# Designs tried in a protein design chat: VH-VL binders against p08169r482to628. Part 19

Target 1, 147 residues: p08169r482to628
Amino acid sequence: LLCGVSDGKQRFDLSALARHSELEQNWEAVDGSQREAEKKHFFINICHRVLQTGQARGCPEDAAVCAVDKNGSKNLGRFISSPTREKGNIQLSYSDGDECGGGQKIITNITLMCKPGDLESAPVLTTSRADGCFYEFEWRTAAACVL
Short names: E, the ipSAE of ESMFold2; O, the ipSAE of OpenDDE; V2, 0.75 times the mean of E and O plus 0.25 times the DockQ between their complexes.

## First folded at step 7 (VH-VL; framework fv_namilumab)

Design a1 (at its last look DockQ between E and O 0.87; V2 from the best seeds 0.00; counts 0 for: pae E 2.2 > 2)
Fold by OpenDDE, look of step 7:
Structure a1 (fold): chain C 147 residues (1-147), chain A 120 residues (1-120), chain B 107 residues (1-107)
Amino acid sequence: as target 1 above (147 residues)
Amino acid sequence: QVQLVQSGAEVKKPGASVKVSCKAFGYTFTDYYLHWVRQAPGQGLEWVGWINPNSGGTKYAQKFKGRVTMTRDTSISTAYMELSRLRSDDTAVYYCAREEWYSYGFFDYWGQGTMVTVSS
Amino acid sequence: DIQMTQSPSSVSASVGDRVTIACRASQSISSYLNWYQQRPGKAPQLLIYAASSLQSGVPSRFSGSGSGTDFTLTINSLQPEDFATYYCQQSYRFPYTFGGGTKLEIK
């Protein structure tokens, strides 16, 4: 699997967002829709499984996106597909998460949009489907800009 | 008030199995993880594993994988730890302890402990 | 696994003394460090969590400090009931691991 994408002569490299060392911290998505005490916390890693440290210590080993709340941790998807370019942005799809009913497994899509000079901003949760089977994040990051 | 009450002391022979219970009082059983920690006589503390009483999910220390089984009965707010193929070095006081998930991983309440003695 | 090293293994002190116990992690554990007190024949009790947060009901003479790899438990003005064994525990990642303990004895 690649941690980047090529579209014609344009190349994109997402490796700057990848956390490999357990001394690093996972990305935590922003979700302002709930009170802190009731919130699910979403941890994301790029092209790599979520680091099982800190608040994400209980996340499943193979999860690239993990949700954590008072009830436990959930695998929201695995890195089993390379990024693609769609509508001028970079699309990353994590699939094969935990089961969410009817034999379906959770899928998480991350849309990465170019924001020059910004490698510090966190992803934002934009969609959490009621059935719990689908999540979307938007991430404005310099990593999504053409090399 | 919150209280964890464990089953009584056990004496077992090597190769046998032991099942210790931990009943929770004073809080919603399924809202907190339960851990098991053991302490050999005169020794320090050793983490055994945890169970999520809500889902039944478990995680065991590598040392005990294949020998330990953690279960729960939510109808009576009770968690169980079964350790099989016992050996002398399994002799210890076994504690259950409560952890609030998505916290800093501390045990705010402990059972009184269950002494398990393994001797031939 | 993350190794936790406590020092000293034992310490003698008198009522009213100030005592400091050290705990070192083999790698950075941020602030995921907890302290427990265990009296003879009793279960451990939580004193400090998140390196420096005092557990409810614990006397203010207990305090915790540190981050990363080096942590300290301080007991100001020892009381008779403080003579016990103290353990640090990391909760940064599984498996959870404990320090070897520090036995605080009366001089």
Scores: ipSAE 0.879, ipTM 0.941, lowest interface PAE 0.4, mean pLDDT 95
Fold by ESMFold2, look of step 7:
Structure a1 (fold): chain C 147 residues (1-147), chain A 120 residues (1-120), chain B 107 residues (1-107)
Amino acid sequence: as target 1 above (147 residues)
Amino acid sequence: QVQLVQSGAEVKKPGASVKVSCKAFGYTFTDYYLHWVRQAPGQGLEWVGWINPNSGGTKYAQKFKGRVTMTRDTSISTAYMELSRLRSDDTAVYYCAREEWYSYGFFDYWGQGTMVTVSS
Amino acid sequence: DIQMTQSPSSVSASVGDRVTIACRASQSISSYLNWYQQRPGKAPQLLIYAASSLQSGVPSRFSGSGSGTDFTLTINSLQPEDFATYYCQQSYRFPYTFGGGTKLEIK
């Protein structure tokens, strides 16, 4: 699998966002629209499974996105597809997450948008589908800029 | 008044199995993970594994994989740890302990311990 | 696995003394460090969680500090009931691991 895309003229590389070391930290997002006791915490890695440390220590081993709340953790998708170029942005689609009813497994899409000079930004949850089967994040980052 | 009450002491021969129970009182059993920690006589504490009582999901320390099984019965708020193919170095006090998952992973309440003795 | 090293392994002290116990992790564990007291023949009891947070009902003479890899437990003005074995434990990642213990004995 690739952690970038090329369109023949331009090259993009998301590797700066990947967290591999036991000393690094997952990227985090929260759903700020809910009460504190009901809030889910989302742990995200790019092109790599979530690091199983701290609050994410109980995340499923192969999850690339993991949701954690007071009842445990869920696999929201695995890194099993390379990123693609979508409408001028970069998309990662993590699939084959936990079962969520009707024979379906959870899918998470991350849309990465170029923001020159900013590698320390955070992903933002934009969609949490009511059936629990689909999640979307948006992320403005220098890592999504052309090389 | 949170309390964890474990089954009584066991004496086993090498090669046998043991099943220790841990009954929870005073809290919602499925809201907390239960861990098993053992202590050989005169020695320190060793983590064996955990169970999520809500889902039945488990995680075991590597040295116990293939020999340990953790289960629960939510109708009676009871967790179980079964250790098979016992060896003399499995002689220890086995504790169950409650963990508030969403925090810093501390064990706020412990069972009284169950002594398991393995002798030929 | 994250190795937890406690020092000293034992200490002799008198009632009224101040005692410090050190715990070192083999890698950073942020503040995911807990302290337990174990009296002979009893289960361990939680004293400190998250490196420095005092469990309810624990006397204020106990305190914890540190982050990353180096942590300390301090007992200010020892009481007779404090003579026990103390364990640190990391909860940063599985498997959870404990220090080897520090036995606090009457001088």
Scores: ipSAE 0.503, ipTM 0.838, lowest interface PAE 2.2, mean pLDDT 90
ESMFold2 (binder alone), look of step 7: mean pLDDT 94; pTM 0.953

Design a2 (at its last look DockQ between E and O 0.80; V2 from the best seeds 0.00; counts 0 for: pae E 2.5 > 2)
Fold by ESMFold2, look of step 7:
Structure a2 (fold): chain C 147 residues (1-147), chain A 120 residues (1-120), chain B 107 residues (1-107)
Amino acid sequence: as target 1 above (147 residues)
Amino acid sequence: QVQLVQSGAEVKKPGASVKVSCKAFGYTFTDYYLHWVRQAPGQGLEWVGWINPNSGGTNYAQKFKGRVTMTRDTSISTAYMELSRLRSDDTAVYYCARDEYYDYGFFDYWGQGTMVTVSS
Amino acid sequence: DIQMTQSPSSVSASVGDRVTIACRASQSISSYLNWYQQRPGKAPQLLIYAASSLQSGVPSRFSGSGSGTDFTLTINSLQPEDFATYYCQQSYRFPYTFGGGTKLEIK
């Protein structure tokens, strides 16, 4: 598996966003539209499983995105596919998450968009489907710019 | 109002199994992890593992893997810990404790403890 | 596993004294440290969570401090009911682990 994509003449590499060490932190997003007791916290890594520490300490071992709420942790998808080019952006599709009804497993898509000079931005949750089977994040970052 | 009530004391022989129950009152049982922590007579506290009552998922300390099974029955708000192939050094008080897993993790409520004595 | 080293193992003190108890983690645990009090024959009770947050109903003479690897529980102006055993516990990573305990006795 690659943490980048090549489009013939253009090369992209997302590895600057990966978190490998316990001295680093997972990327985070919060769905703040819910009541505090029902709030979900999303822990995200790029091309790597989430780090199992702090609020993410109970996340499944192989999750690349993990949701944590009062009821526990869920695997929202694993890193088992390389990133692709989608409509001029870069997409990571994390799949084979936890079961979410009818034999379906949770999928999370992250759309990464070039924002020159900014490696400190965080992903933003844009879709949380009502059946709990699909999540989408958008991420404006210099890591998504051509090399 | 939150209360965890455990089953009574047990005396067992080496090689037997024991199953301790922990019934929850005063809160939504599936909203909190339940942990088991033991304390041998005159000794400190030792973590055994947890169960997520919502999913049934578990995590056991390495020392107990292969000998411990944690289960729950959500219809009666009760968690169970079963420890098999008992040895004399399993003699301890076994506590269940509620974990505020969602944030920092801490045991805000404890059961009264269940004494398990392993002797021939 | 994260080892928690607690000191001293025992303290003799008088009513009105100030006592400090130390807890050291084998690696950084941020502020994921809790303190419990256990009276003889009873279950432990939470005193401090998240290193320094006082649990509801716990007297203000108890306080906690520290972050990273070094943590302290302080009891100001000891009262007769404070003579018990105290444990620290990390919640940063599973398995959760406890310090060895500090027994606080009447001198």
Scores: ipSAE 0.455, ipTM 0.820, lowest interface PAE 2.5, mean pLDDT 91
Fold by OpenDDE, look of step 7:
Structure a2 (fold): chain C 147 residues (1-147), chain A 120 residues (1-120), chain B 107 residues (1-107)
Amino acid sequence: as target 1 above (147 residues)
Amino acid sequence: QVQLVQSGAEVKKPGASVKVSCKAFGYTFTDYYLHWVRQAPGQGLEWVGWINPNSGGTNYAQKFKGRVTMTRDTSISTAYMELSRLRSDDTAVYYCARDEYYDYGFFDYWGQGTMVTVSS
Amino acid sequence: DIQMTQSPSSVSASVGDRVTIACRASQSISSYLNWYQQRPGKAPQLLIYAASSLQSGVPSRFSGSGSGTDFTLTINSLQPEDFATYYCQQSYRFPYTFGGGTKLEIK
């Protein structure tokens, strides 16, 4: 699998967002819609599994996106597909997460949008489907800009 | 008040199994992970594993995988730790301890401990 | 596994003294470090969590500091009931691991 995408002559490399060492920190998504008492933590890694450290220490080994709350950790998707170019942005889809009913497994889509010069901003949770089977994140990052 | 009450002392032969219980009082049993930690006589503390009382999910230290089984009965707010194929070096006080888990992870309440003696 | 090293292994002090106990992790554990007190014949009790947060009900004479690999537990003005064994514990990743302990004895 590639940690980037090519669209014609345009190349994109997401490697700067990948956390490989357990000495590094996972990306934690922002979710402004949840109360603190019922807050879920969403940890994301790019082109790699979530590091099992800190608050993500209990995340499943194969999870590229993980949700953590007082009830435990959930695998929201695995890195089993390379990024694609969609409508001028980069699309990353993590699939084969935990089962969420009816034999369906959780899928997480991450839309990466170019924000020149910014490699520090966190992804934002934009969609959490009621059935718990689908999540969407938006991420404005310099990594999504053309090389 | 929060309280964890463990079962009484056990004396076992090598090769036998022991099952220690930990009953929780004063809080919602399924809201907190329960860990097991042991302490050999005159020695330090050793982490054995945890159980999620809500899901029944477990995580064991590699040292004990294949010999330890953690379970729970939510109807009576009780967790169990079973250790099989006992050896003399399994002689220790075994503690259950409550952990919030999703935050920094610390044991804010402990059981009184259960002494398990393994001797021929 | 993350190795936790405490120093000293034992220390003698008098009532009213200030005592400092060190805990070092083999790798960075951020602030995922807890301190426990264990009196003879009793279960451990939480003193400090998240490196520097005082557990409710614990006297203010106890304090924790540090981040990354080096941590310190400080007891100001020792009281008779403070003579016990103290353990640090990392919760950065599994398996959880403890320091070897520091026995605080009366001089």
Scores: ipSAE 0.881, ipTM 0.940, lowest interface PAE 0.4, mean pLDDT 95
ESMFold2 (binder alone), look of step 7: mean pLDDT 93; pTM 0.948

## First folded at step 8 (VH-VL; framework fv_namilumab)

Design b1 (at its last look DockQ between E and O 0.83; V2 from the best seeds 0.74)
Fold by ESMFold2, look of step 8:
Structure b1 (fold): chain C 147 residues (1-147), chain A 120 residues (1-120), chain B 107 residues (1-107)
Amino acid sequence: as target 1 above (147 residues)
Amino acid sequence: QVQLVQSGAEVKKPGASVKVSCKAFGYTFTDYYLHWVRQAPGQGLEWVGWINPNSGRTNYAQKFKGRVTMTRDTSISTAYMELSRLRSDDTAVYYCAREEWYSYGFFDYWGQGTMVTVSS
Amino acid sequence: DIQMTQSPSSVSASVGDRVTIACRASQSIRSYLNWYQQRPGKAPQLLIYAASSLQSGVPSRFSGSGSGTDFTLTINSLQPEDFATYYCQQSYRIPYTFGGGTKLEIK
């Protein structure tokens, strides 16, 4: 699998966002809940499984996105597909997550948008489907800019 | 009131298996990780593994992988730890302990312990 | 696995003394360090979590400090009921690991 995409003339590389060492930290996001007991915490990696440390220590081994809430931890998708070029942006689709009913497994899409000069901004949750089977994040980052 | 009540002491021969139970009272069993920790006589504490009672997922310390199985029965709020191919150095008190799902990984409540003795 | 080294292995002290117990991790565990007290024949009891947060109902003479790799448990003004063995435990990653213990003897 590739941690980038080429569209024939331009090349993109997301590897700057990947976290590999236990001394690094996963990218994080939360849902909009005001109460800590009701918050859903998301741990996100790029082109790599979530680091199983700190609050993510109980995450499933192969999750690339993991949710932790009052019901424990869930696999929200694995890195089993390379990024693609979508409508001028880059999309990572993490699939084959935990079962979420009706024979379905959770899928998470991350849309990465070029923001020159910014490798520090984190992904933002934009969709949490009511059936629990689909999640979307948006991420403005210099890593999504052409090389 | 929160309480974890474990099964009684066991005496086993080398090569046998043992299954220890831990019944939860006073809280929602599936909202907490359940861990097993052992302590050989006169020695320190050793983490064996955990189970997420909601999903049934487990994680074991490498030392025990292949010999330990952790299960649960949510209908009776009970967790189990089975250790197979017992050796004399498995002689220990085995504790169950709970951990809140989003925490610093501390054990706020412990079972009373189950003594497992392995002798020839 | 993260190794937890605890020192001293035992200590003798008098009522009213200040006692300090050290715990060192083989790699950074940030603040994922917990302390337990175990009386003879009993299950461990939580004293301190997250390196320095005092568990409800624990006397204020107990305190914890440190982050990263080096941590301490301090008992100010030792009391007779503090006779016990003390353990540190890291929860930064699975498998959780414990220090070797410190037996506190009061005489």
Scores: ipSAE 0.543, ipTM 0.840, lowest interface PAE 2.0, mean pLDDT 91
Fold by OpenDDE, look of step 8:
Structure b1 (fold): chain C 147 residues (1-147), chain A 120 residues (1-120), chain B 107 residues (1-107)
Amino acid sequence: as target 1 above (147 residues)
Amino acid sequence: QVQLVQSGAEVKKPGASVKVSCKAFGYTFTDYYLHWVRQAPGQGLEWVGWINPNSGRTNYAQKFKGRVTMTRDTSISTAYMELSRLRSDDTAVYYCAREEWYSYGFFDYWGQGTMVTVSS
Amino acid sequence: DIQMTQSPSSVSASVGDRVTIACRASQSIRSYLNWYQQRPGKAPQLLIYAASSLQSGVPSRFSGSGSGTDFTLTINSLQPEDFATYYCQQSYRIPYTFGGGTKLEIK
């Protein structure tokens, strides 16, 4: 699997967002719509499983996206597909997460949009489907800009 | 008040199995992880594993994988730790402990401990 | 696994003394460090969590400090009931690991 995508002469590399060392930290997003005690924390890694450290220490080892709350942790998807370019942005889809009913497994889509010079911003949760089977994140990052 | 009450002392022979129980009182059983920690006589503390009472998901220390099984009965707010193929170095006091898992991972309440003696 | 090293393994002190116990992690555990007190024949009790947060009900003479790899438990003005064994524990990564313990004995 590649941690980048090519579209014609344009090349994109997301490797700068990948966390490989356990000395690093996962990217984190919080669902702010919930009460403090019920807030879900989302841990995200790019092209790599989430680091099982800190609040993500209980996350499944194969999860590239993990949700953590008082009830436990969930695998929201695995890195089993390379990024693609769609509508001018970079699309990353993590699939084969935990079961969410009816034999369906959780999928998480991350839309990465170019923000020149910014490698510090975190992803933002934009969609959490009621059935718990689908999540979307938007991420404005310099890593999504053409090389 | 929060309280964890464990089953009584056990004496087992090598090769046997032991199952220790931990009943939780005074809080929502499924809201906290339960850990098992053991302590050999005169020794330090050793983490065995945890169970999420809500999902039943477990995580065992590598040392005990294949020999330890953690389960729970939510209807009676009770967790169980079964250790099989016992050997003399399994002799220890076994503690259950509560963890607010989504926080910094501390054990704020402990059971009174269960002494497990393995001897021929 | 993350190794936790406590020092000293034992310390003798008198009532009223100030005592410091060190705990070192083999790698950074940020603030995921807890301290426990264990009296003879009893289960451990939580003293400090998140490196420096005092557990409810614990006397203010206990304090924790540090981050990353080096941590310290401080007991100001020792009381008779403080003579016990103290353990640090990391919860940054599974498996959870404990320090070897520090036995605080009366001089």
Scores: ipSAE 0.878, ipTM 0.941, lowest interface PAE 0.4, mean pLDDT 95
ESMFold2 (binder alone), look of step 8: mean pLDDT 93; pTM 0.951

Design b3 (at its last look DockQ between E and O 0.90; V2 from the best seeds 0.76)
Fold by ESMFold2, look of step 8:
Structure b3 (fold): chain C 147 residues (1-147), chain A 120 residues (1-120), chain B 107 residues (1-107)
Amino acid sequence: as target 1 above (147 residues)
Amino acid sequence: QVQLVQSGAEVKKPGASVKVSCKAFGYTFTDYYLHWVRQAPGQGLEWVGWINPNSGRTNYAQKFKGRVTMTRDTSISTAYMELSRLRSDDTAVYYCAREEWYDYGFFDYWGQGTMVTVSS
Amino acid sequence: DIQMTQSPSSVSASVGDRVTIACRASQSIRSYLNWYQQRPGKAPQLLIYAASSLQSGVPSRFSGSGSGTDFTLTINSLQPEDFATYYCQQSYRIPYTFGGGTKLEIK
């Protein structure tokens, strides 16, 4: 699989966001629930499975995004599809996560938006569907800008 | 008052299977990971694997994959470890241990151990 | 796998001595390092977690330090009940691994 997308005139490459070494850290996002005991951490990698270290050490091996809370960890989707262009942005859809009822498996979409000069930003959770089957993150980053 | 109580010693022949139990007392069984750690006579400690009693999800050390199965029965707060195709170098004391896993992870309570002897 | 190297393998000491046991990880484990005490014929017992945090009920003569790859367990004013085997253990990644142990013997 490719960690980018091209339309023949513009090229995009997300590989700068990929974390391959256990000296690196997964990207993180926190669900902003009001209860400290209910806090859920999201560990995210780009075009690669999450690094199974620290708080993410119990994440399923092939998860590209993993949710961790006091009750354990869940696979929120695997990197099995290349990024696509979506209305001027880049979308990375991670699928085939853990079972979430009704014969469904969890899917996570990450929408990456160009923000020149900023590779330090973090993904932000924008959707957490009540049935637990779908998650959406938005991410403003220089990595989403045309090469 | 937290306590982990394990099943009694087992003597097995090579090629057989053994199933060791670990019953939890004094805490909410599904709130903590439960691990299995073994110690051969005169040797150090070796991690076998863990189970999340809440979900039933497991993870095993590579050398045991294909031979170990960890399960639990939440209605009686009991975890099990089954090791198949036993050989003489599986002779060890098998401990269950409760992990406070969130953040750093550490084994705060241990069972008394179950001696498993594999001999002809 | 993260290899944990513990030294010395054995130490002979007297009551009242200060004893230091070293533990080295083959790669950074940040502060994901625990120490256990094991008396003969008994299960291990937690002494120190997160490199330096003292477990409840453990005497204050025990202390832990270190981060990254190099860690130390220190026993100040050794007592008769401290003669046991000590293990370090990393919980940074699976599989969890233990040091080879340090047997603390009476001189």
Scores: ipSAE 0.539, ipTM 0.842, lowest interface PAE 2.0, mean pLDDT 91
Fold by OpenDDE, look of step 8:
Structure b3 (fold): chain C 147 residues (1-147), chain A 120 residues (1-120), chain B 107 residues (1-107)
Amino acid sequence: as target 1 above (147 residues)
Amino acid sequence: QVQLVQSGAEVKKPGASVKVSCKAFGYTFTDYYLHWVRQAPGQGLEWVGWINPNSGRTNYAQKFKGRVTMTRDTSISTAYMELSRLRSDDTAVYYCAREEWYDYGFFDYWGQGTMVTVSS
Amino acid sequence: DIQMTQSPSSVSASVGDRVTIACRASQSIRSYLNWYQQRPGKAPQLLIYAASSLQSGVPSRFSGSGSGTDFTLTINSLQPEDFATYYCQQSYRIPYTFGGGTKLEIK
């Protein structure tokens, strides 16, 4: 699998967002809509499984996106598809997460949008479907800019 | 008050299996991870694994994978650790411990321990 | 696995003394470090969690400090009941690992 995408002559490389070393930290998003004790933490890695460290230490080994709350951790998707270019942005889809009912498995989509010069911003949760089967994140990052 | 009560001492022969129980009192059983930690006589503490009583999900130390099985019965707030193909170096006191896992993760309550002796 | 190294392995002290026990991790564990006390024939008991947070019910003479790789447990003004074995434990990464222990003996 590739950690980038080509669209004609335009090339994109997301590898700068990938965390490979366990000495590094996952990208983190928080659903702040809940009380502190009920807050859900999302740990995200790019083109790689989440690092199983800190609050993510209990995350499934194969999860590229992991949700952690007081009840445990969930695999929200695996890196099994390369990024694609859609509507001027980069789309990353993590699939084959935990089962969420009816034989369906959780899917997480991450839309990466170009923000020149910014490699430090974290992804933001934009959609959490009520059935728990689908999540969306928006991520403004320089990694989504054309090389 | 929170209390973890374990089953009694066991004496087993090599190759046998042992199943230790840990019953939780004084708190919501499914809200906390339960860990198993063992201690050989005169030795330090060794982590065996954990179980999430809510989901049943487990995580075992590599050393014990294939020989250890952790289960739970939520109806009676009881966790179980089964260790198979026992050998002499499995002789130890086995503890269950409750973990506050959501934050930094620490064992705030421990069972009284179960002595498992493996001898021919 | 993260290796936890305690020092010293044993220490002799008197009632009223100040004792310091060190714990070193083979890699950064941030503040995911806990301290336990184990008296002979008893289960371990939590003293400090998150490197420096005192567990409820634990006397204030116990304190923890440090972050990253180097941690310290300090016991101010030792009491008779403090003579026991102390363990550090990291909860930063699975598998959880413990230090080798420090036996605090009466001098």
Scores: ipSAE 0.879, ipTM 0.942, lowest interface PAE 0.4, mean pLDDT 95
ESMFold2 (binder alone), look of step 8: mean pLDDT 94; pTM 0.953

